# VHH binders against DNA primase large subunit PriL (priL): the designs that were tried, part 7

Target 1, 340 residues: DNA primase large subunit PriL (priL), of Thermoplasma acidophilum (q9hjd1)
Amino acid sequence: MILPDRKQILDRELIRRIADTTISGSGHSDGLSEYASIRKAAFAFVESAVLGDQAYSPIENAELAFIVWILAALDENIITARTIIKARDTVEKQLRLVEHYEDLEEFGSRLGIEISVFGEQIGKDHLYRIGVADFATYASRVTGSKYRLSNQIVREGYVYVDEDVMAKVLREAFVSFMFDTLDQIRKEDAIETIKSVLDDLEKIRESYRKAHNVRMIAGKGDASMFPPCMKEIIKNLESGVNVSHMGRLALASFLHKAGYSEDEIVPYFRNAPDFDENITRYQIKHISGEISGTEYTPPKCETMRSNHLCYMDDDPLCHREWMKHPLTYYEVKRRNRKIR

## First folded at step 16 (VHH)

Design b24 (from z3 with L103M)
Fold by ESMFold2, look of step 16:
Structure b24 (fold): chain B 340 residues (1-340), chain A 119 residues (1-119)
Amino acid sequence: as target 1 above (340 residues)
Amino acid sequence: QLQLQESGPGLVKPSETLSLTCTVSGGSISSGGYYWGWIRQPPGKGLEWIGHIYHSGRTRYNPSLENRVTISVDTSKNQFSLKLSSVTAADTAVYYCARETYMGWFDHRGQGTLVTVSS
């Protein structure tokens, strides 16, 4: 289980020892010389996040510590984001498997959140309480009406929630913990500390480039060919419903990869409550790589689901075992279009 | 209901320092995972990213401006600020404060405030 420990993560001498350990084979070392297995698992985790591997990838605190130093040395926003989101989703699954409430309360304490198991219920299945300020901070990052403060039981400065809402709040607090901890590591220090594995860092960058440098077929289709997730985001934007930053990024990067120009993308955001054309154009230039240097790709379907952005409904293509990416959906629909 | 509001003088003389404050309400500036940024748009020109600050105080600046820019944060007041030194007429712009996601997307911003550099 990942149990946040900032002191262990920031232990530069431990990280150096893990980095400098030699590996003689593909097997994991025993407990007395675990550093090689920790390093291997950390790199595998980052690579799986970059490649979009949806398999559950359990890690422990030592692997998480090395992962943070890998991310600091890479200093690539998209790789960092994908890796931290995968770690967030791993933590959420682990939180749903906690057997004892003391472990849950300790997890929260390490994240700076006071969360309690409430033995005498206000309502059936509302066994957890969180301070209103902490709830407001982290639940705002989760899409869906279930996670809005107005839909919660609130008493005497506390919010009373079920296991699902509790897990979502704690996973978002974990994201904050990861970025706070990463912020404390200078890139130059990370590069120096893990110097012996810099070639492996470059392999991660190359893996991202190979996996995400796929060109769409020339030409573009129309909105009837969009996956249901993108249609739902578009519908919400048109109706003035608030769409999370992940949803907006997913749509903008999807449209860009689908061959839409800046002028064609901007109108999709026109009815957003906070619409500003000039800011929207800047942000589209950012995701296209024009000002950021790195072209963004929309999240894979599993990540869309975990951010509550997946609207599969009865769509038979979304339910295919091999359908893993919104761009794949679009490409299949484009190539199979029927002209009448 | 997160809201960002710019404040500061709308007129600054050349060679002086432009100083703006952004007040954040309906949310905490100290909740990690977001950056607090300044952007501007000169009249008739495109939007320019100035820089951002994390609640820890760590900053990143647009390289073209970094020798003149200071962004600071006061978490006790839930505020962050911009100082741009040695201004010229080229610094006349609408200045916005914004919350920036970890992927560089602005998900909340102020209404903007026009700052004119004029003798």
Scores: ipSAE 0.483, ipTM 0.807, lowest interface PAE 2.2, mean pLDDT 83
Fold by ESMFold2, fold request of step 19:
Structure b24 (fold): chain B 340 residues (1-340), chain A 119 residues (1-119)
Amino acid sequence: as target 1 above (340 residues)
Amino acid sequence: QLQLQESGPGLVKPSETLSLTCTVSGGSISSGGYYWGWIRQPPGKGLEWIGHIYHSGRTRYNPSLENRVTISVDTSKNQFSLKLSSVTAADTAVYYCARETYMGWFDHRGQGTLVTVSS
């Protein structure tokens, strides 16, 4: 289980020992296979985040620490973002499984958030209390009316929340913690510290490139073939509803991979409340790799769900066990594959 | 509601330093996971990314500009600033400040301010 510990993450000598450990079984006992296992799990986690694969083992604090140094050495914005989102979602799952509220308080304390159990004034389903400033900061990153301050019980500078809202606030605070911690590690120091495994870093870059720069099968379809998640984002943009940055990125990257040109993508955003054509065009160029050098792909369905962007409803194809990606949905619809 | 507002001189003489400040309101610049960026649009051209800064002070700049650019942050004033030295007419543009998400999307921006470099 992940329990944030910035001091452990920044412990350069621990990271060096993990990086330098050999698998050979040199006769130095007990720590050798442990450190090699930590390193292997950390690389597997980052690879999984890049590929969206769910086959990798759970991680703990030592693996998380090594992951941060991998990210610092790679210095690749999209790999960092995908990895931290995967860690965020892992943390949320563990927070929902905590058996004792003291562990939640400790987790919050490590993130600089004062949370407490409050089971007296409001009702049993609003057991947690968070300061209004912290709630406003982190809940704003979560899509949905449930997470708006106006829909919360607020008393004397505190917000009283259920387990779901508490977990979402803490997971977003964890994201902030990860970026703040990563920012304290200079790329040059990370490269030096884990220099014995730099070839493995390049393998991660290659894995991203192979998985995300391959265009979908050629030939645009039409909007009737889009997955429900993309149709809903389009509907919201057309009606002038503000769509989260993740939703906008998911749509833009989806359309790009579906073969839409910049000129064809821009109109999808014109009814957004804050539309600016030049900024939108820049962001499309960024997603396409024209200015960033790295193409983006829309998130897999699991990540779409965790960001509240999945609208599968009763769609037969979305409910297939093997349907895990919006682009796969589109490919199936375009090729007239029978629903299985 | 988060808002960004550019301020600074609209006219700068060649060879001098262009200086702009972005004031952030309705949210904290110290919120981890966001970068605070400057972009510009020269007349008749597309947007150009200038660079960004994290609330810690760590920066990244467009390589084509990095020798002339300094971006700074003052978290106590909830502001970040741009200095572009040795300007020429080519630096005439509308300058925007923006919040950049960790996925590289600009989710909030200022209205933009025209800076003209003219003798």
Scores: ipSAE 0.651, ipTM 0.877, lowest interface PAE 1.3, mean pLDDT 84

## First folded at step 17 (VHH; from b22 with L103M)

Design c23
Fold by ESMFold2, look of step 18:
Order: sequence, then C-alpha cells, then structure tokens
Structure c23 (fold): chain B 340 residues (1-340), chain A 119 residues (1-119)
Amino acid sequence: as target 1 above (340 residues)
Amino acid sequence: QLQLQESGPGLVKPSETLSLTCTVSGGSISSGGYYWGWIRQPPGKGLEWIGHIYHSGRTRYNPSLENRVTISVDTSKNQFSLKLSSVTAADTAVYYCARETYMGWFDPRGQGTLVTVSS
C-alpha cells in the first residue's frame, strides 16, 4: 500500500542509490537487486501513465519516491498530471482494500488530514469521520452531488461519510500531497540526482510524443453518435448546470479528437453559467496542443466512471466488455452507421 | 464556493509598475494541487496568459513577459498578486486572476479589472 512519506520521498541519498545501483553499488546483492527493481517499476509506472494504461499497477513507497524524482527531472506538466492521476487511482483502490483501520488513520495523518473510524454502525453507512475543513477542501474537487457538503451528515465539526466518500476525499488529499512534495524538488537537483538514468527519461518523453502524434479519429459525425457520457455533459452545459473541470475537459478533448474545430467546439459551452468565448477558446487551444504543444486525450471510461461522468444506463455498446473509451464508442458508432 | 476578486489601481502611468492583488475566498490557496494565475485581455484582442504561482512561491511566466513580471503569494491573507514593470499603453487590458487545475484549465476566474496605462 502506498503510505505517504514525504521524508522518504525527499531522501536524496536514497534516490541517488536507487538511480546508481549498477554503477556505484556497495556489493549488497539483495539490496542492489531491490533498488534496480524499484527503479524499473517506477519507470514502468510513469510510462504506463503517459501511454494511458489504466491497468492497476501496485507500487510501494520506494517506487513512489523515485517516481516523484522522475517527474521533477522531466518537468513536463502533462506527464506529471497523468502520473499523479494514475497514482491517485492506485491509492484509491488500495484504500478500499485496507483491512486494518489503524493504517487508514495513519494514511490520513501522513496527508495532514483528520480521519477516524467512527465506532459501531447501523447498515454499514457512515463509518468514517472527517474534519469538516478537510472535507470541504478535498470533496469540492470531486464531481457529483453525492460529494457536496450539503448532502452529508455534519456533527460538531465533523462530517460522517461512507467508504466511497472517504476514499474520494483521501485520494484528492493525496494529489495535493504529491504536488506539494514535487514542488520541493528543483529540476536541477533532480537531474543531478538521477543523472545515471537520463536516457530512460528521454524514452518516456518519446513514448508520450508517440502516443499523442497520431490522429485518433478522422473527420466528424453528429451528436447522435456520441456516447451517453458526452451527451449528458452536453445536456448539463446547455441547462446551465455546473459541470466540473473534468467534465468540461472530457467534452472539449472528445470533440477535438472527433474532428471538431475550435469554432465548432465553442458553441457547446455557450450556455455555461460562466461562459466567456475568449477564455473558452484559450482552453480549447490548450487541450488541442496549439499552446502547449501536446494534445489532451479524453479520459477512459474507467476514469469517467470514477469521476461520476459515466451515464451508460442500458446502452448496449457501453456494456460491452471491450468498451473502455468514449472515443472507441464514437468510432464504433461511425463504422456501424453503414450497417443498419 | 470558491471565489476570486481582483483589486488594485485602474490607472497606471507609463514606465511605472502595474500592481494587482487577487483575494481568494471560499477555499484556501495553501491546500495544494492548484496553481494561481493571471491572464489579461487587451481591448479588442484575445486572452494572454501572464503566469502562475504555487502556494510555495514557485512561479512560471509567459516567456514574452517574464522579464517584467513578478507574481507573489501571501498565504496568510489568502491572496496572490501581480506586478508588471515598465508598462506602456500596450499593457492596457482587463486583468483576471484565476485558479489553474493541474491539467491547465482555468476555473474559476475573477470578474476582471480594467487597468489603463496613460498619462
């Protein structure tokens, strides 16, 4: 289980020894093979994140520590974001598998948030207690009415929540922890510390460029071909309902990959309560790579579900075992349009 | 709900320093995971990203402006600020502060404040 440990992550000598294992090892064969294994797993984790591989990849604290130094040395915003999101999702799954509640309370403590298991329960609901300030900070980052403070039981400065809400709050606190910890490492220091593996860093950059240089979908269709998740986001934007950053990113990147131009994407956002055409165009240019140099890909179905953006109901295509991506849904609908 | 509000002088003389403050309410700058940014829109022009700051004080600036820009943060007041030195009429714009997600999307942003550079 990943148990956040900022001192371990910032332990530059440990990181140097992991990076230098083959060249500067002291002859501890078991320890040297362990460090090489940690380094290999850390690079594999980052590479899987940049390639969009959502398969569960359990890692331990030492791998996480090395991952942070890889991210600091790369200093690539998109790679950092994808990797931290994958680590967030790994942590969430691990939190749901905890068998000893003392470890859960320690996890919260290491993130600087107050959480405890609240005694006996009826119906297995509301087993966890979180300080109201921490809840307000992190639950606000989770999409969905279930995670709003107004929908929670609040007593004497504490919020009482189920396992799902607990996991979502802690995973968002973990994201803050990762960015705070990464921020403490200067790029120059990271490059010097892991200089023996800089060639491996370049392999990660090339993997990212390869994954995002190829047009995924040629041309455009019509909205009847969109997956239910995108239709629901569109409906909410048209109705003036608040749509989270993730929902807006998902729609904008989906439309871009579906072949929609900036001029064609902007109107989808016009009824948003905070719509501003120039800001919207800037944001679209950013996700298309016009400003950043890299294109965003919409989240996979697993990520859409985790963020409560999936509305598949009884849609037969969404329920196929192989349906894992909104763009795949769209591609299948476009191909099968000819066979009806 | 998180809200951002710009404040500062609306008129700045050429060659002087433009100075703005963004006050954040309904959330904490210190909570981590987000960047705090400045953008501007000159009259009749598109938006231009100026830069951002993390609550630790670490900054990133638009390369075209970086020699004249300083962004700072005061976490005790839940504020961050912009200083743009050696201004000219070309710096006349509506200035916005905004929260940046780790994916680069701006939400929310302030309502904006017009800063005019003239004698």
Scores: ipSAE 0.366, ipTM 0.754, lowest interface PAE 3.3, mean pLDDT 80
Fold by OpenDDE, look of step 18:
Structure c23 (fold): chain B 340 residues (1-340), chain A 119 residues (1-119)
Amino acid sequence: as target 1 above (340 residues)
Amino acid sequence: QLQLQESGPGLVKPSETLSLTCTVSGGSISSGGYYWGWIRQPPGKGLEWIGHIYHSGRTRYNPSLENRVTISVDTSKNQFSLKLSSVTAADTAVYYCARETYMGWFDPRGQGTLVTVSS
């Protein structure tokens, strides 16, 4: 498990050693020195993020440190975003795999979060205690009613949560930590510190350029098969109603997942009061993963309801117990149409 | 719930400095992981990104406006501000402050405030 250490991350000497160490130092079976291995892994991580690879890749502390300096030297918002998202997701998975509660507490401590395991271990199921202030700060960044403070057990200044909620809260804290740490490094300083690997930085830039030029080609869906919530959002947009950000996100991500291209999605937003084609396209590209490196999925039905975006009315399909996602609705409708 | 609100004069004379403040409520600017940005929409034109600031005070500006734009943050007041110098009629627009997420979203943003540059 990663235990972030800001002091370590900001250790210029360490970073220089990682950057400058030649491959000729044999410390690994593959003939790479420890520092060379760290460097290689760090670059591979950033490159994979740029290319939109969301596969799980464990990160070591020293690797994380060097990744931060790579990002500082590159100073590209999209690359930073993609890399941090990938790192966040990696950390979330690692948190769920923690074997020692001491490590979890230490992780929290290093991020400035008070977290502890509550009670005796019953199998793999644990409850976690998080300070109310910390919970309020970071849980609010996670989409879903499950993560709202109003839906939690609060006692004596602490929120008692399950593993899922714990992991979500801490990953957001980690994101904050990463940005704060990155912000402490000046671009010029980063470039100077890792000057020996500037060619590798350029390779990453090239990869980014190539990835950014990739256009997704998607087919057309049938709007008649859309769930009531999406239909209502569309109706509101068509009428010039100022649909909420969540509503817009829900529709855009839904259409994307349904196979609509950027060009096919943009028209749905044309009548919005604040419509801008360039910004809309940018947002769609972000949602599709073209820019962000992550593909967005529309919110679950529960999330739609909690955000007052659910319009199921008397639709029998929406009232099914197993109906939990707008895409499930669409899939059911598509299947039914193929049978006819 | 996080909310943003723009405030400032709606009328500015040519060559003067446009000044706006964004007040953030329901959350702290000092929380890491977000940029705090300004965007504008001139009449009949699309949205334009002006710039943003991190809670540490680090800023990035649109290159087209870089020489005229200053963004600042006051974490004690939970506010951040925009100054645009040497304004012309071309700077007439609805100005919005927004939280910029690491996911690339402007969420949330304020309701916007119209600033007219006129003699």
Scores: ipSAE 0.409, ipTM 0.768, lowest interface PAE 1.5, mean pLDDT 86

## First folded at step 18 (VHH; from c23 with P108S)

Design e16
Fold by ESMFold2, last read:
Structure e16 (fold): chain B 340 residues (1-340), chain A 119 residues (1-119)
Amino acid sequence: as target 1 above (340 residues)
Amino acid sequence: QLQLQESGPGLVKPSETLSLTCTVSGGSISSGGYYWGWIRQPPGKGLEWIGHIYHSGRTRYNPSLENRVTISVDTSKNQFSLKLSSVTAADTAVYYCARETYMGWFDSRGQGTLVTVSS
């Protein structure tokens, strides 16, 4: 299990040793060392995040440490975000599998979060206690009424929650820990430290470009072909319901990849409570790569679910074992319309 | 309910320094994974990103402006600030402060403040 350790992550000499572990330049190997295995797993994790493979990939502290240095050297906002989200989701799965509550308390302690298990003092559904300040900070990042402070039992400066809320708070605190730790590594220092593997970094950039610049079927389809998740986001925006920024990003990037122009995308956001046309146009230019140089795609279905954006209900296509991406849904619907 | 509010002089003389402060309320500026940015819109033009700062003090600036821009943060006052030196009439714009997510999206912004550069 990952147990956050900023000192290990920032240990530049350890990172250099992991990076510099040699395998024969001709492809021959005298054998893989512990460090070579860590390096290989770290690069595989980042590549998996870039490609959107959401399969559970258990990693430990050493792999996480090397991942952070890869991200610092790459200095690519979208690659960093996708990788940290994959790590967040990996950590959440680990937290839900913890057998002994003391391990949850240790995880929280490593993040500076006061968490305790209280048994049945409040009730079976409220076995965990989190400090109110920490709850307010991190639960605000989770979409849904279940995670609002107003819906919790609060006593003597503590919030009493179930396992689901506890895991969500801790995963968001882990995201904060990752960005704070990454911020402490200068790009130039990361490049110098892992210079022996810089060619592997370029492979990651190329993998992103290939995976996320896929051209859709020519022509723009019809909104009836949109996956239920996008239809629900659209419905909420039209109704003036506040949609999370992940939901807005997912819709904007979906519409962009579906062939909608900036002028066609902006109207979808006009009923949002905080709508500003100029800011919305800037953000659309950002996700299209016009400003950032890097195009965004909507998250895969697993990530949509973990961010509470999946509304698949009884849709037969969403329930197919192979249906894992909103764009795949759309493309399948479009292809069915072209088959006679 | 996070709120951002710009403050500072609305009129600046050419060659002087434009100075703005953004006050954050309803949330902490020290939230890891968020960046605190300045953007502007000159009259009749599109939005221009000026730069951002992390709560640690680390900055990143638009390369076209970086020789004239300083962004700073005061976490004890829950504020961050913009200084743009050697201004000209071209720097007349509506200036906004904003919170950027780690995905590069602005998820909150101020109402904007017009700064006019004239003698």
Scores: ipSAE 0.675, ipTM 0.888, lowest interface PAE 1.2, mean pLDDT 85
Fold by OpenDDE, look of step 18:
Structure e16 (fold): chain B 340 residues (1-340), chain A 119 residues (1-119)
Amino acid sequence: as target 1 above (340 residues)
Amino acid sequence: QLQLQESGPGLVKPSETLSLTCTVSGGSISSGGYYWGWIRQPPGKGLEWIGHIYHSGRTRYNPSLENRVTISVDTSKNQFSLKLSSVTAADTAVYYCARETYMGWFDSRGQGTLVTVSS
C-alpha cells in the first residue's frame, strides 16, 4: 500500500537523485541501483498508461513521486489524465487488499480524509466510517446510486460504508491529491530538475503521438454492430441514467471514430439528465479534435473493464483473446455484414 | 447539486474590459481534479473555449485570446472571474462558466449571460 506524502513528492533533491543516478553497481539482481530502478518503473508506468495498458501495477512511494515530476515536465493533459487514472485504479485495488487497518487510516490521513474501521472484524467484511463532508465531496464523483449519500447509513456526522464504497471514495481523494500536488510543480522547474532524462520524456511523447494517430477508420454502421459496452451506455443514456464522464467520453469518441457526424452523435445524449445541446456539441468538437487539436480515441477493452463499463456478458466476440478494443469489435461486425 | 451562475454587465463599450464572475454553489472550487472554465458562443457561431483555472490559480487560455484574457479565482468566495480586455464587436456572445474535468469534459455549466459590445 502506497502512502502518499506530498512533502516527499515535492522533494527536489530526491527527484534529482532518481533522475541523475546512473546504473552503477550490483545493488540489485538486475544490476540497477535503487534510484535507477525507481526511475525505470516510473517511466514504464507512464508509458503503459499512454498506451492504454490498465493492467495492475503496484506503485511505490518514490515511484509515484517521480511519476508526478514526469507528468509535470511533459505537461500534456491526456498523458496526465491517463496516468492518474491508471494510478487511481491501482490504488483502488490496493485499498481492497489492505491487511492492516492502520495503513488505511494513515492513507486517509495523508489525503486529508477521516476514515476508520468500524467494529471488530467479522470474517472478511469490514465496515468503514468516513466523515460526512469527505464522503459528500468524493462519493459524488462516483457514478451509481450505491454511492449517493441518501443511500448510506449516516450517524453522528459519519457515513458507514462497505469496502467497495470506501475504496471508491478514497480513490477519488487520491486523484484530487495527485492533481493538487502536480499543480504545485512548474513545468520549467520540472524540466530543469529531471533534465538528465529528457530523452526518455521525448520517447513518451512519441508514444503518445503514435497512439493518437492511429486512425481506426471504422465506417458508419448501425447500432446493431456496436459492442455490448457501447450498447449498454446508450441504453443508460436513453433511460435518463447519469452515465459517468468516462462512459460518455467512450461513447462519443467511439461514434466519432465510427464516422458519425456531430449531428448524428448529439441525439444519443439527448435524454441525459444534464443534456444541453450546445455543451454537447462543444464536447463532441473537443473529442473530435476540432477544438482541442487532439482527437480522442475510445478506451481499450481493459480500460472499459477497469472503469466498470464493460458489459461483454456472454458475447463470444468479446471473449476472443485478440479482442482488445471496442473499435475492433465494430470492425469485425462490419466486415461480417459485408460478406453476407 | 453543483450550480454555476454568471454575473456581470450585459453591455460593454468597445476597447473596454469585459468582466464576469461565476458563483459556484453546491460544491467547492477548492476541490482538486476540476478546472473552472469560461466558454462563449457568438451569435450564429459555435462555442469557443476561452480558458480555465485550477483552484490554485494556474490558468490556461485559448491562444487566440491569450493576450486579452485573465481568469482569476477566489476560493474564499467560491467564485472565479473572467476579464477580457480591448473588446470589439467580435466579442459579443453568450458567455458561460463551466466546470471541466481533466479530460476536457464539461460536467456542469451556468445558464449563460449575453454580453454585447456596443458604443
Scores: ipSAE 0.405, ipTM 0.769, lowest interface PAE 1.5, mean pLDDT 86
Fold by ESMFold2, look of step 22:
Structure e16 (fold): chain B 340 residues (1-340), chain A 119 residues (1-119)
Amino acid sequence: as target 1 above (340 residues)
Amino acid sequence: QLQLQESGPGLVKPSETLSLTCTVSGGSISSGGYYWGWIRQPPGKGLEWIGHIYHSGRTRYNPSLENRVTISVDTSKNQFSLKLSSVTAADTAVYYCARETYMGWFDSRGQGTLVTVSS
């Protein structure tokens, strides 16, 4: 039962109490306080959104409030987007199950939207009335001709719509509400307020990292499919450790040959101690042949070893007699070929 | 249909401040969940993200430009603006204003305006 309540969401002292509550019980005598249950559900919701779990997870206003503070403390655009989308989808399902007209009108009122139910005014299938300005604002975010103003019944500054259009408009208004509310919380304040659960925030970051790596296997490979030499270069760049020119060239040319675009390659270098985005983009254009006319390929394994860039350790595939090139490693991993 | 239009001087002298305004029509800049951004394309190079602003005034900038960039918003005029200080010839580019969705995509861009920095 998610219902918009900005005042509750922004109640910093309530959020602090939820964060600071002590979980009672050990195992067999367990009982969670109301606040501990809210906190647990909020973290589970964010983690499920990060993992791409499509299961319907009903939550209430208190959990939503804590979720917003989790997102503010994390300050990660993609985690925020995924979580708000999951909440949006939850709200849409809730809107389609509303039993009483007054609950729907209350939902709209909390979002500042003029909406009402009119089963008799225009026709049976057009049960809902929305102000034209609100419809135009939020329906524009929904793809499909069904949601265009030109395809709606319009009377005296109002748009008359069916349940599907109503739910889609209100869900997008809810997204706007969430981002507006989140924007009012400074990251530093969120971190201070929920500091007792910062370890749980890091668990969310770890879950995202793992899920992101696995999901890229279906299309372009992710870092888990990369040979150990490229993983080590990436690790060093992410940690701000100096990486030689040869190492940077090897990684950039590898990513280019693996099908990564300039925009997808640049982020790998962003934490380098001497990062300059314009120089990095120029180097990537050079490697791709856009400037030089010749595409570079990463060095073969012998050259990587001679430049102290080979980190094969106990990797079974690297130790195969026929494994001579980082791109061969990647192709084998990507195509799920058996290691022999 | 949402439309964005850049306006401002096409020629700026070195060391001066480049100033552009984006006027938004067919939609409200106060719509939550959208960011209002500036990007540029120097001659012969790819697009470079400059920064963006939320309708509340909250900004995020490209770290390489952060010291010289100010983005501002005027919701009453449905406009947002870019100021880039201490310009050099390297700042010559086509400048675009754009709307960024909450998924990080630019779904609308202006036609772009060429700004040349020269003596």
Scores: ipSAE 0.400, ipTM 0.777, lowest interface PAE 3.0, mean pLDDT 80
Fold by ESMFold2, last read:
Order: structure tokens, then C-alpha cells, then sequence
Structure e16 (fold): chain B 340 residues (1-340), chain A 119 residues (1-119)
């Protein structure tokens, strides 16, 4: 299980030893095999986050530490974001499987959050308590009315929550911990520290570019072929319902990869309560790579689900075992139409 | 509920320093995972990203401006600031402060403030 440890992550000498270890199982019977395994798992994790579908070995604190240094050396916003989101989701899964409450308290303590497993529970759905300030900070990042302070039991400066809300708060605190820790590492220091594996870093950049520069053929009026998740986001935007930044980014990047021009994408956002055309156009240029140099692709279905953006309903295609990506959904629908 | 508000002089003389402050309310600048940025729109032109700051003080700037830009943060006041030195008429613009997600999206912004560079 990942138990956040900033001091271990920032241990440059440990990171250098892991980076300098020889690959393919060569080395001493002790220690070196461990370091080679850690490095391999860290690179596999980052690549999986970028691509979304590769199997990888489980990670623990040492792998997480090396991952942070990979991200610092890469210095690519989208790769960093996808990797930290994957780590966030990994942590949430681990938190839901914890059998000993003291591990949850330790996890919170490592993140600077006091979480109490309340011995006198208010009810089975309110076993945990969190200070109001910490709840307000992290729950605000989770989409859904369930996570709003107004929908919680609040008593004397504490918020009483169920296991699901607790896990969501802790996962968002973990994201904050990751960015705070990453911020402590200068890119130049990261490059120097892991310079023996810089070719592997460039392989990750190239893997991202190859996977995300796929051209899409967009037919006129193909909105009927959009996946349910994108249709729901569109419906909410048209109705003036507040859509999270992740939902907006997912839609904008989906439309871009589906072949929609900037002029065709902007209208989808006009009814948003905070709409500003010039800012919206800038953000579309950003996700298309025109400004950032890096094209964005919409999140895969697993990430859409973890951000509360999946709307599968009874859609048969979304329920296929192999359906992992909104763009795959769109392409399958387009192929079926062309066949007929 | 998060609100950002720009403040500062609307008129700056050439060669002087443009200085703006963004006050954040309804949320804490000190919570990690967000960047606090400045963007501007010169009259009749598109938006230009100036730079951003993390609550730790670490900055990143638009390369075209980095020799003249300083962004700073005061977490005790929940504020961050922009200083642009050696201004010319080309720096006349509407300046916005914004919160930038780690995905690069501006999910909150100020109303904007016009700064005119004129003698």
C-alpha cells in the first residue's frame, strides 16, 4: 500500500541508485534486484497512465518516489496530470480495501489531515470525522452534490462522513501531496539525477505522441454517434447546468479529436454560466496543441468513471468488456454506419 | 463560490512597472494542485498567457515576457500579484487573473481590469 512519505520521495541519493541500477535482472542477489524492479515498475506505471491499458506491477512507496522524479524530468503537464490521476485512483482503491482503521489514520496523518474513526458513530454512514477546513479544501474538488458541505452532518467544526466520502477526500489530499512534492524538485536536478535513463523518458514522450496524434474522420452531423458520456456533458452545458472542468476538457478534447474545428467547438459552451468566448477559444487552442505543443485526448472510460463523468445507462456498446475509450465508442459507431 | 478579483492602477506610464494584485475568496490559494495565473488581451488581439505561480512561490512565465515579469504570492492574504517592468504602449491590455487546473484549464477567472500604458 502507498503510505505517502515526502522525505523518501525527495531522497536524491536513493533515486540516483535506483536510476543507475542495471536492467534485465543483472546485479547482486540482494538490493540491486529490488532497485531494478522498482525502476521498471515506475516506468510501466507512467506509460500505463499515458496509454491506459498496459498491465503493470503493483507500486509502493519506492516506486511512487521514482515516478515523481520521472515526472519532474519530463516536465510535461498532460503526462504529469494523467500519472497523478492514475496514482490518485490507485490510492482510492487501496483505501477502500484497508482492513485496519489505523492505516487510514496514518495515511491522513502523512497528508497533514487529522481523520478520526469516530468510536461513537452517529450512524453507519457517518463513521469518520474530518475538520471542516480540510473537508472544504478537498471535497470541493470532487464532482457531485454528495460532496458539498451543505449536504453533510456538521457539528462543532467537524464534518461526519461515510467511507465513500472519506476515500474521496483522502484521494484529493493525495493529489495535493503529489503536486506539492513534485514542486520541490527542479527539472534540472531531476534530469541530472536520473540521467542514466533519459532515453527511457524520451520513449514515454514518443509513446504519448503516437497514441494521441491519431486523426479522426468527422462526418457532418455525427453527434448521434457520440458516446453517452459526451452526450450527457453536452446536455448539461446546453441546459446551463454546471459542468466540472474535467467534463469540459473531456468534451473539448473529444470534439477536437473527432475533427471539429475551434469555431464548431465553441458553440457547445455558450450556455455555460461562466462562458467567455475568448477564454474558451484559448482553452481549445491549448488542448489542440496550438499553444501548448501537446495535443490532449479525452480521458479513457476508467478515468471518466473515477471523475463521475460516465453515463453508461443501458448502452450496449459501453458495457462491452473491450470498450475502454470514448473515441473508440465513436469510431465503432462510425464503422457500423458506414457498413450499412 | 471561488471568486477572483483584480486590483491595481489602471494607468501606467511608459518605462514604469505595471503592478496588479488578485484577491482570492471562497477557496484557499495554499491548497496544492492548482496554479494561479495571469493572462491578458490587448485591444483587438487574442489572449496571451503571461505566467503562473504555485502557492510555494515557484513560477513559470511566457518566454516572450519572462525578462520583464515577476509573479508573487502572499498566502497569508490569499493573494497573488503581477509585476511587468519596462512597459510600453504594447502592454496596454485587459489583464485577468485565473485559477489553472493541473490539466491546464482555467476553471475560474477574474472580471478583468484594463491597464493603459500612456504618458
Amino acid sequence: as target 1 above (340 residues)
Amino acid sequence: QLQLQESGPGLVKPSETLSLTCTVSGGSISSGGYYWGWIRQPPGKGLEWIGHIYHSGRTRYNPSLENRVTISVDTSKNQFSLKLSSVTAADTAVYYCARETYMGWFDSRGQGTLVTVSS
Scores: ipSAE 0.666, ipTM 0.881, lowest interface PAE 1.3, mean pLDDT 84

